# Ledger of designs, part 2: VH-VL binders against Translin-1 (tsn1)

Target 1, 220 residues: Translin-1 (tsn1), of Schizosaccharomyces pombe (q9p7v3)
Amino acid sequence: MNKSIFIQLQDQIDKEHSIREKLTAEVDLLDEKLRVLQLLLANCEQNLENQEEILEALEIIKSKTRGLAELASNFPYYKYNGVWDRSIQKVVYLYLLASWTGRLDKSLRPTYSLLSLSEVGQILQVPVFPEESTFHLSIEQYLHAVLSLCSELARQSVNSVISGNYHIPFEALNTIQKVHSSFQVLSLKNDSLRRHFDGLKYDLKRSEDVVYDLRIHKLV

## First folded at step 1 (VH-VL)

Design a1h (framework fv_alirocumab)
Fold by ESMFold2-Fast, scan of step 1:
Structure a1h (fold): chain C 220 residues (1-220), chain A 121 residues (1-121), chain B 113 residues (1-113)
Amino acid sequence: as target 1 above (220 residues)
Amino acid sequence: EVQLVESGGGLVQPGGSLRLSCAASGFTFSSYAMNWVRQAPGKGLDWVSTISGSGGSTNYADSVKGRFIISRDSSKHTLYLQMNSLRAEDTAVYYCAKVGDYWSEYGMDVWGRGTLVTVSS
Amino acid sequence: DIVMTQSPDSLAVSLGERATINCKSSQSVLYSSNNKNYLGWYQQKPGQPPNLLIYWASTRESGVPDRFSGSGSGTDFTLTISSLQAEDVAVYYCQQYYSTPYTFGQGTKLEIK
C-alpha cells in the first residue's frame, strides 16, 4: 500500500481551508457596507439629506450579497453557511428596516410592515428555497432579522417621542405585537433562535410603555 | 473567464537556474490546487509538481525533487516554479494547469499555452 | 508509482467509424470511500495545450461532444469516439490523479485511415 491517499486528504483539507478564507474575505467586504448602512438608518428620523447615501448603500449591499451567493453556490451550503450566516441575517434585517421606515426607495413612504422572506429574496435576487448545495436565504436567517427589527423599532420609539413624532411608537408597537403573536404559534426547534425570541418580551414591554405614556397624557 | 498565462521560459546552460511564472485570472486563485506539467519536444505529457490552494502541501516528480520548488503568491494570483541545477532532460514546454475545487476533485480542467525551456550548452 | 499504459500506441480509423483507446493502471485508481475512479482523458492537437475530455473515468467535461465517452473501473479504462470526425485527429492521454506522483499514459496517436 502507498501513502498517496494521505496526500490527497491533505490537499482536500487545504482546499476547504482556502475556500473558507475566500468566503470570509467576501463576507468582510459585505460587513463593511452593512456597518455603513446601519449607521445611516439609525439617524434617519428627520435627516432626509442621507437618503441618496442610503439608496447607494442598499444597492452596494445587494450587489455584494449576489456576489457572495455566486461564489458560495459552488460549494456545499451546509458546510460553509456558518461563514456568512450572521452577515446575511444583517442584510435581511437592514432591508426590513429600510422598508419599514420608508428608506427603501425615493418615495420615502414607510410601509410600517414586514417584507416577507419571499419578498426579500426577490429584492436581493437570491433564492429562498433550500435546494441541495445552492445558496439561499433561510427561514432562520429571516426570523432572526425580524427579531432584530423589533429591537430597533422599540429603540426608535423612545427617540421619536423625544423628537415630537408620536405616530412612530404606535406603528412600532403594532408591528412588535404582531411579531410576538406570530412567534407564539411557531414551535421553535433552534436554540439560537429560541434565545433571540426570548428577548422579544423586553422589546414589547418597552414599546408598550412608550405608547401607554403617550395615551395617558393624551398625545395620541 | 478563467485564464492561465505562463512566462519566464528561455535558454539556459546545464547547471543553470530559471524561474517560471503563471498569472491566474477569472477565479479565486487561493481555492484551487495548481500543477506544472511539462512536455519534451515530440514526447508525451510529464507531471512535474503540484501545490495545494493554501500552499501547505507540495509534491514533486522524482526526477525534479530537490532541484525544483513550486510556490504561489495569493495576493498576486501567481504560481511559480523555481528550477535549479537544470539538466538537458528538463528541456520541455512547461504548462500551468488548474485542478478542480474541493468538491470536483477532477483532473486539470484549465491549462495555459505553455512556456518553452531549453537547457543546452 | 502508478504506471499508466495505453494501447494501441497509434490508431488509424476511417471517418464516421468507431475509435477505441485503452488505458491500464498498474494499481487500482478507484477510491472506495467515494466510489470514484481518479482517471481522466485528455486530447492534444499539435501546437496546443491538452484539453480535458473526461474525468472520473466516465464524466464528460462541459463542451465536449457526446460522441466521446469513457468507461471502465479500477485498472482498466476505455475512451470511445463513436463516429470519428476530422477534427478528432489528435494524441489522446489517460491520466491518474489518485496519488502523487500523478502519471500520464504514453499517448495514443489517432489518425484518419
Scores: ipSAE 0.000, ipTM 0.402, lowest interface PAE 21.4, mean pLDDT 85

Design a2 (framework fv_alirocumab)
Fold by ESMFold2-Fast, scan of step 1:
Structure a2 (fold): chain C 220 residues (1-220), chain A 119 residues (1-119), chain B 113 residues (1-113)
Amino acid sequence: as target 1 above (220 residues)
Amino acid sequence: EVQLVESGGGLVQPGGSLRLSCAASGFTFSDYAMNWVRQAPGKGLDWVSTISGSGDYTNYADSVKGRFIISRDSSKHTLYLQMNSLRAEDTAVYYCAKDTLWGEYFDYWGRGTLVTVSS
Amino acid sequence: DIVMTQSPDSLAVSLGERATINCKSSQSVLYSSDNKNYLGWYQQKPGQPPNLLIYWASTRESGVPDRFSGSGSGTDFTLTISSLQAEDVAVYYCQQYYDYPLTFGQGTKLEIK
């Protein structure tokens, strides 16, 4: 048994705990800004005066994501990715939402389309498909973000009708339908992704119902 | 209102040590990387060192590596520069400068503290 | 190291006239992934600390008068003051933040003719 063996095991446990604490601290700071940006983007259809605040939040999130990437790259990706995985999914999601709604830059021009994984990586200055298990944006993170976007677009479709904006529901439906069709072709082996994808059918139905109601009331 | 106030400068003999402090206020100190930039009398700006917001990452100019140590105390909202083995060429006004979250360009500077290395 | 070279070392311009200061980097400070130039400009008046004027080569810092503008990309950059005012007498520095070590140009001293 020997004390030296137990000391080595305790040292390893302590080192892993210390690493998790450092990563968690950076993630907590990122999460604070993600909550702020999500709130700002939730009402973007009615409030153009918050654009400067949105741009500031996007830049802060980009910087904090780069800082987290730098810190995380010093440690085994697969051992610690659980610490930042959900937060990075949220970063990707909010950038997708900002792009779709026209809030990524001062032009205020909606794309009504998806940034690719490579485009998100380029914007955030974070690797995609890197060698040696270093910090990177994963396909799984991107797919979760896309599914989160669809849920938010379905929600905003309901709100946009209440606000008298009848264009957004059609663009949202188009996006959700394309995502749904694309996922049907993918051979998903990740149970978490399959469960998240199962939720997409409800987002699709909600979006379809909104558009159907607009058509029968001749608001479109 | 962001304020940076340097202190600790003075006259020191070659080979001596000096510790500079920069008291920060008006922003969330732990969110921002901080820098020391020096300027010798009548000369240009010379970047000395950077420390990340978390304090986990540091960078140094080659001329000061092994002699200077940058550190920070988030609870006191204070940046430090421990200067060891000082040389005549270290004589300069030392500025505390704040990074932005988007890049290593400096939106706020302190007034500076003069370090003179001479007998 | 990325070496920053400014020209001219000193410049005298009449009030109301245009002042142009150049900065050249020894290698590109344009990052292809974000299409941004990692270059800033500072103004330093006698007895004062530097003041940020321009970042990302062409973005004016809040509170900086619109007579100041930055242009250029890659390795060649320009700071322009469209109509010189008395308070603009200062030394101007370019800075790259593309890579460590962070480096400044040697400075351009701007004086009234």
Scores: ipSAE 0.000, ipTM 0.409, lowest interface PAE 20.1, mean pLDDT 85

Design a2b (framework fv_alirocumab)
Fold by ESMFold2-Fast, scan of step 1:
Structure a2b (fold): chain C 220 residues (1-220), chain A 118 residues (1-118), chain B 113 residues (1-113)
Amino acid sequence: as target 1 above (220 residues)
Amino acid sequence: EVQLVESGGGLVQPGGSLRLSCAASGFTFSDYAMNWVRQAPGKGLDWVSTISGSGDYTNYADSVKGRFIISRDSSKHTLYLQMNSLRAEDTAVYYCARGYSWDAFDIWGRGTLVTVSS
Amino acid sequence: DIVMTQSPDSLAVSLGERATINCKSSQSVLYSSDNKNYLGWYQQKPGQPPNLLIYWASTRESGVPDRFSGSGSGTDFTLTISSLQAEDVAVYYCQQYYDYPLTFGQGTKLEIK
C-alpha cells in the first residue's frame, strides 16, 4: 500500500508540474506583450505615431488573456492562480491606464477616471463575479491595479509638467485622492494589498507636491 | 498692458438669467486660472467660482452650485459666468480676478454691477 | 470650510503711527510639504477693486510700499502698516487659498484718527 501511495504522489507531482509549465508558457507570452504596452504608455502624451501600436498591443493582450482564461478553466482556480495573478493584475492596470490617458481607442479622449472591475471584465470578455472556481478577475487583482495606476499617475505628473501639459497633474491628484478616500473605508485581509496600499500615501504626497509647485511656479 | 475688463451686468428680476464676460489682455490667458469674486453693497468679498487655465477643472461656492456656470474661451481671451435662477442675494459687484494657478488674486477687473430686484 | 476672522472690525490710527490688523483661520493654512502659509492680504479703497498687498503670509507684492508687512504662521496672522499715510485709508481683507472654498475675512476698516 505504501508503494502504491508513493507512485500516486509522484504521478500527482508530475501532473501538477506539467500543468504549471503549460500555464507558465502562456503567461510568458502574455508578459511579453505587457512589456511592450507598458513602454508605449510610459508617458501620458497623446502621440499619433504610436497610437496604432498601442491599439494593436491592447488587442493582442485581450486575445492572450482570453487564451489564458480558456486554458486555466481546465484546472482548479485557487491551486494555480498564483501562476497568472501578477500578469492579470498588470493587464487590468494597463487597461486602466490606457482608458485614463485616452489611449483605449482612436478618439484619443482621456477619461481621467477609473474603469470599474465590471467594465474591465466586459472589455476583456472575462468573468468578474462568476462561480468561485471559474477563471475570473478578482477584487484583489483590481485593487492592486488601481494602486499601481496611482503610482504611475504620480510619476507621469512630473513628466507632464516638464512637457508643458499642466492639466494632467490636476486630474492625477483628483484620481489619487478619490482612490485614497475609497481605500480608507476598506478592511483589507490581504498582507500584499495592505503593503501596496501603504505606498499610496507617498503617491498622494508626490501628486500634491506637483500640483502645489504648479500653482505657485510663477512665484517661485 | 495686463488688464481684465468685465461686462454684462445690469438689472434683472428674481428667477432671471444673466451672462457676465471678462476680456483679458496683456498676458497669456490660457496659462492662468481665472476667478469670479463678488461683493454685495456695503459687504465684504465673497469668492464665487474658479476655472483652471485649460478650462477643464472648475470649483463653485455652495451658494451658487447648480445655478452658475463658469467657462472660458482661450481663442477669444474671455472668461464667462452664466448666472441662472438669480436671487436677491446675488446682488453684488462681480469682479474678474486672475489667479497664480489657483493662488492669490494678483490682477482684478473694475467690476460689473448685478442687481436682482423686482 | 475655513473661516477667516479679522480683528478689529475698525481701527483709527494717527498719521505716522503704526497700524496692526489681525487675522485668524479656523484651521491651519500652513502646507507642510512646501512650508508655506497660503494666506494673502488685500487693500480696497472706496469705489475701487481690491489690490493684492501680500501673499504667502509675508511676501510683498511688486509695487507695494515697504511700510506694509505680513507675519504669522498656521492660524494667526498679522498685517502691519508702519508710519500710516493718508492714502492707506481703506478696508483690508485677509484671504486663505489653502483649500476650497476660497474664503476671505470680514474686513477691517482703517481710518485716520
Scores: ipSAE 0.000, ipTM 0.420, lowest interface PAE 13.9, mean pLDDT 85

Design a2c (framework fv_alirocumab)
Fold by ESMFold2-Fast, scan of step 1:
Structure a2c (fold): chain C 220 residues (1-220), chain A 120 residues (1-120), chain B 113 residues (1-113)
Amino acid sequence: as target 1 above (220 residues)
Amino acid sequence: EVQLVESGGGLVQPGGSLRLSCAASGFTFSDYAMNWVRQAPGKGLDWVSTISGSGDYTNYADSVKGRFIISRDSSKHTLYLQMNSLRAEDTAVYYCAKSPYYGEWYFDLWGRGTLVTVSS
Amino acid sequence: DIVMTQSPDSLAVSLGERATINCKSSQSVLYSSDNKNYLGWYQQKPGQPPNLLIYWASTRESGVPDRFSGSGSGTDFTLTISSLQAEDVAVYYCQQYYDYPLTFGQGTKLEIK
């Protein structure tokens, strides 16, 4: 009857639960600000009306991401990364969207450009290399974010036509086509990522439909 | 006159290379996706490659991926197909074909074709 | 890949009679967003490039005689020539443009009986 070992196991369980609670609390604060930024970017017109609010939200998200990274770096990455994985995918996605729409606080960054994983890491000031003791952005997080961007660009193409902006659909199509072509040369070994990629075909077709409709009506 | 004129076909040995050209006239070249479609002697039509009007998007049949490169020069109104590591199975008449709009990959204008023969 | 299968492989029809060519896709080429069938038909005469006859399954290309018509939806399509003329001797191909790779049927050779 070895009760000492069981007490030691309970202490370890309690410690891990405490760590998960602390990480979850930081993620919840980050998620709140991600929701705010997503709404600002979804309702943003091409006239820069919400630019100050967007820049402030981006800086807060960067700060909170860095805070999460500092906290998480004290614990084994692969043991706890499930706590923040989806939220960090969302951080990358919203930075990609802000960059593509020309909303980042970098005057020389071209509008309608796709940030690389390395560029996102540089902006957020977090590493992109897979070191166990260091918080980092993963390839899978970046690829999920890129696919989410394509879905949003297809959606915004429809909305931009309603708002009288006929340029956005062409830029969206160019981006989605390039992403689709690039993904086809990748050997995707992650089932979640493969399922997400399967949706890209519909985003591509929707984007093509919008551009086709504009051309036959001679609006662009 | 709205037309496509192919050139560059000929006899080449296995492992060799050829570059095909397609000169477009009578329409705004850069507005349209362009395609290469081939037909082996006595066989049916076989799609080879597509390039978007901007040139940013390309697609290839699996049989030619890594060997063929489609490209375009909007200033010269010319479509190209660089064919490397040619095989006997690549022997065909190669047609240049225009698609009407982005996402509409049917072919409303065809060239007369250029014959590529790969044999020793 | 979407496989396109035509039937018959060859067909002999008397002048003035109706010719019917069938095309089947291994999966639907009807796109729900625009409710269009991404299917075309081509005519190829000996020594000539293919010529577009029908696009969107049933829309006749400009300059194509009204005796040519396309029908069908989803996976099953038909090209009909209502009254065969001598100049209609050719090989006919269906093509899907719903998805890459773009694929053609094997062709149907139409000749005079």
Scores: ipSAE 0.000, ipTM 0.426, lowest interface PAE 15.8, mean pLDDT 84

Design a2d (framework fv_alirocumab)
Fold by ESMFold2-Fast, scan of step 1:
Structure a2d (fold): chain C 220 residues (1-220), chain A 121 residues (1-121), chain B 113 residues (1-113)
Amino acid sequence: as target 1 above (220 residues)
Amino acid sequence: EVQLVESGGGLVQPGGSLRLSCAASGFTFSDYAMNWVRQAPGKGLDWVSTISGSGDYTNYADSVKGRFIISRDSSKHTLYLQMNSLRAEDTAVYYCAKDLGYSEFYAMDVWGRGTLVTVSS
Amino acid sequence: DIVMTQSPDSLAVSLGERATINCKSSQSVLYSSDNKNYLGWYQQKPGQPPNLLIYWASTRESGVPDRFSGSGSGTDFTLTISSLQAEDVAVYYCQQYYDYPLTFGQGTKLEIK
C-alpha cells in the first residue's frame, strides 16, 4: 500500500514517541531506586546499621542500569541519550559517593578518593568508550557526577561536625581542592558542564569555612 | 520559550499560612537552581530562598528561616514556597526566578511575573 | 551579611546622554580562586519583573543592548548606559552572589530629564 508522505511522517513520529515512552518507563524505575539510595547515603556517617540496605540498593541500581543499557542499545544513542542522561549522571554520582564514604562494600573503609570513569564502568559493567550504536558512560556524565559529589561532601562536612566527626571535613576539603585544581586544566566545551563547574567554588568555600572554624577552635 | 508562572498568592491573616507555586516550562527544570525573591510595595528586591537543581540544598534569608520551606517537584516542573507564621512584613510580590547556571548562587536570568501576598487582618 | 549600597538613589538623564550608576559592597565579592566578581545588574520597569542585564560584573546577558556595560572589581562597581533611550526608564539593582544571604542594592531610579 502506498501512503502519503504525511502518513509516513506520522508513522515515524508515533514510532519515535513509542521508543521514548519505553525508555522513559525504564528510567522512571531506575530513578525510584536512585532516590532510595540517595536518602540512605545522606545520613551514612550517623547510621552504620543501614549498610545492608545500601549494598542491596547499589546492586539493584547496577541491575536496572544494565537493563536500561540493553534496551537503549536497540536505538540510536545520540537521538535518545537525553532520556537517561541525568539519571545515569546520578548513578555515577551515587557510586562515587558510596566509594568515598566507605559504603561500597562490607569493609566500611572510606576511600576519600574518586573512582575513575573506567572503574565506574567496570563496576556497572557498562562500556565507557563510544562504540557504534552502543550505550556507554560519557566523559560529561562522569564530570557532572564528580561535581555533584563535591557539593554533597561540602554538605556532609557540616553534619559530621555536629556529630563530633572532625576528620570528614578535612578529607572533603582535600577532595574538593583536588577536583577544583584538576578542572582548571580542562578545556570545557560543554555549556552545562562549564556552568556546573562554576558552582564548585561555593562548595570549596563552604568546605574551607568548616575546616577554618575547626582549626580556630583547635579541633583539627 | 522559557517561562515561569507563579500562583497561590492572596490575602491572609497574621499567623496564617499560604503555599506558593511556580510552574516552569521550556527548559530542563531539574538542571537549574530556583529562587524566590520578594518585593514589598514601593520597596526594593529582597532574596527569600534558593533550592538546588537536585533539591538537596536549600538556603533561606534570616527573616524567613524556620517559617518558610522551599521545595520542588521535578516530575511536575514546579517550585513551591510554603509560608507559615506569616507577618505583616511578609507582604510583597513574590517572584520565582531561575538561576543562570547549573549550580546555586548564580545571577537569575528568567523571572516570573510575580504573585501578590498580602498579610493583613 | 554583604551590604550593597547604590548611588545615586535617583538619577535624571536626557535622551541620548550617558547614565552612570554606582554600587558598593561592604566586603569584596572577588573570589581569588577563579578571579571572578560575583556581581550582577538588573533592570526593573514599572509593573514588570526584574530583567538580568550583567553578570560577573561585566558580562552582558544575551539579548541585552550593547549600550549597557558593567565595570569594576572587588567592592566598587559601575553600570553605564552609553546613550539613554526612552525604554531604559526603570529601577536598576546590583546584586552580589558571592555568599549567602544573597543581597541586592536598594535600587537606583532612572528617569528622563
Scores: ipSAE 0.000, ipTM 0.484, lowest interface PAE 12.7, mean pLDDT 85

Design a2e (framework fv_alirocumab)
Fold by ESMFold2-Fast, scan of step 1:
Structure a2e (fold): chain C 220 residues (1-220), chain A 122 residues (1-122), chain B 113 residues (1-113)
Amino acid sequence: as target 1 above (220 residues)
Amino acid sequence: EVQLVESGGGLVQPGGSLRLSCAASGFTFSDYAMNWVRQAPGKGLDWVSTISGSGDYTNYADSVKGRFIISRDSSKHTLYLQMNSLRAEDTAVYYCARTYEYDLGSGYFDYWGRGTLVTVSS
Amino acid sequence: DIVMTQSPDSLAVSLGERATINCKSSQSVLYSSDNKNYLGWYQQKPGQPPNLLIYWASTRESGVPDRFSGSGSGTDFTLTISSLQAEDVAVYYCQQYYDYPLTFGQGTKLEIK
C-alpha cells in the first residue's frame, strides 16, 4: 500500500462528498416544492380556486431549478447529474402538465399540446443542446417527462368523464397517440426509458377506452 | 351483487303518459351508463335509450325521440324513463340494462333487470 | 344505422351436436385503433331477460360455459355451441355497439331436434 496515494484519494473522496452534499441539499428543497405542485395539479379537479397557489409554486420551482443549474455549472455535468436527474424530470413533467391543462399562466388557456424541449428550456431559462457538458435539460429527461404526462392525461381522462367533462378525453387521446407514434420511430438506447415507454401502451388503451365509450354514446 | 329492479309498468291509453323506474344496487351507479331496451310480445330486442353516468348526455332511438325522456338520480341510485304520447307500437316489456362507461364493453349490456310490461291499448 | 342480420331465423339441433348461428353487420364493427370488434351475443330463455354470453366478438362472459364460443371479424360473426344441452334452448341475439343507434339482430330460435 502507498499511503500518500491513499491520502490523495481520501482528499478527492471528501471533495466529491462535499459537492454531492451541497447539490443534494438544493435538490431536496426543489423536491419539496415539486411534491406540493404535483398535489395541487392532481387535486384541481378543473377548479380554478387554487390557481394562485399553482402559479406561485411554478415560479418557486423555476427559481429553484435555476439556482440548482447555477450551482451545478461549477462541476462536471456527467459526474453529478445523477443527483438531480429524477428531480429535473419532474420539473419538466409538471411544466408540460401545467401548459397542457392551461395552468401555466394567467390566461388559463389549455394548449392541449406538448411544449418542445427547447420551449421548456426557454421557460425555465436553462440550456438545451449545449456545446459543452454544462448543466442542461437532457433529451432523456424530456422523454421521461412526456411519458409521465401521458400516464397523467389518461388518469385525468377517466376523472373528467366522472365529473361530466367530455372534451379532455378527446384531447388526451390525441396527445397520447402522437407520442406513441413518435416513440415508435425512435431508437432508444436507455433501458430505463425503454421500460417507461413499454408502459405507454396501457395509457393509450385506457385513453382509447374512454374516448371510444364517449364516441359510441355520441358524447364527443 | 348487482341488481336492477324495474317498476311503473301498466295499462295506459293511446296518447297517455307513464314513468318507469329502475332501482340499482350493488355497484357505483354514477360510474355506469344506463339503458332502456324493450321487447314487444313475441318480437326481438329493441334499444330505446342510453344515459351517461353523469346524466349530462343522452341518446334515443328515432321511434321515441321527442316523446321519451331518460333521466337518472345518482343519489337515489335510480334510472327513469318518462314516456309521453304513447302509441300501440310502444307496447313491450321494458328492460333496464347496465353498460360500464370506462370499460371496453361500453356498449354491451352486462346486467339486465327482469323487465316491466307496458301495454298501450284502449 | 348499422343493420344486424342473423341466419338462420330458427335452428333445430340434436343434443350433443354442434349449433352454429351467424350474424352479419351492414358495415364493419372493427375499430382499427384497438383492433376490437364491437359485437356481443345474448341468450334469452322463455320468460327471462336476456343474458350476456359473449362480448368483443370472442370474449366469454364470466360464468358462461366453455361450449359457447364467438368468432369472426369486421362484418361476419358466428356463435358456436360445441355440444348442445337441453338448457341451451333459447333465442340468441347478436348486438353491435360500434355506433348509435345500438342495434340487435332479429334473433335465432334454437330448438332441440
Scores: ipSAE 0.000, ipTM 0.419, lowest interface PAE 17.2, mean pLDDT 84

Design a2f (framework fv_alirocumab)
Fold by ESMFold2-Fast, scan of step 1:
Structure a2f (fold): chain C 220 residues (1-220), chain A 123 residues (1-123), chain B 113 residues (1-113)
Amino acid sequence: as target 1 above (220 residues)
Amino acid sequence: EVQLVESGGGLVQPGGSLRLSCAASGFTFSDYAMNWVRQAPGKGLDWVSTISGSGDYTNYADSVKGRFIISRDSSKHTLYLQMNSLRAEDTAVYYCAKEWGLYSSDTYYFDYWGRGTLVTVSS
Amino acid sequence: DIVMTQSPDSLAVSLGERATINCKSSQSVLYSSDNKNYLGWYQQKPGQPPNLLIYWASTRESGVPDRFSGSGSGTDFTLTISSLQAEDVAVYYCQQYYDYPLTFGQGTKLEIK
């Protein structure tokens, strides 16, 4: 093989590797904060004193997401979006969870509803579908986040009974039912999303069982 | 104990069809996703297809998409792979593999494998 | 697609010595939601089906000897056999279960020196 061709191919490989490493480093920093926020939100009904820490984590995640978006905008979106796709799904999910549970701001008022894709984009100050020229929040990322929210709400429904909060299971069931009904009318073509949606029926069953148990024991 | 037993392999001509079966026992069949993984003689492992516990979701490797159909029968505790328009490159031992995740919406590792059934597509 | 690349393709190690097998993914298989690496290791002995050794990059499957260990995160993973035994002669495969299509490394053949 011609030496110049080999040098060109090796240089291209090295450049792509360097770009992936830079993006991965930013994603790793974001992931560290996502883990912290997830733990804080998992215990939100038991410790409202963590609110200031939650607000700080949300702001750092927003800042890191915007920094990642700025870095990523220098490179072809569809070539490198796999590096951050799952992490951005989690960013959206945690913002949805914080909003639903009332931890998104100082009001401490739960919404018990979903932020839209556009609302999440406005909060994070990043572009959303249908803008596709550079870094943006996709419909698929949002739908994955919504399904993740349903799984977490079903889990928290079980735990809220232990803490004596009998209202959360009803709001969780209402949210999961609405999501399940909405997804059934969608013509999903994304394989990963279809697999994730298939699991929603188990979250729905878990949530229904919790509410049923509360009613049979006259706790609601 | 968990057991997976494949059957239905054999010699088939290019363009032909063949149906593989995997009889499952020792676990609640409908609660777990199932997979087909193949291995050409002297080569590595190659994922073919996945079906969810409910049977409502399926996924396929690009090389078999449109030709192979994965399905399951919960009442018979059996996984199937209908192979159509077979090619020489489909020659392989076909393994049935169970995913770990109970009621899972996510993808998981394969905790149990069958012994495999050989499919030979004549050249 | 996530491409899995193992190194070396084959190696020979003396009985009782350490064997190390590497696996690289073309993109991260670390899922931020659960902080787990969707990476497993399988052992395939001659004439047998694959057997699960390690899952979540570092968790040993029940019944697998403690001489087997997995390490790494993100894109770089290692399977280590601390003291090679005769029964460890096999081909070892890494697998990502992070996203479709599910993909395996090409395999590493381990032989006794």
Scores: ipSAE 0.000, ipTM 0.447, lowest interface PAE 16.6, mean pLDDT 86

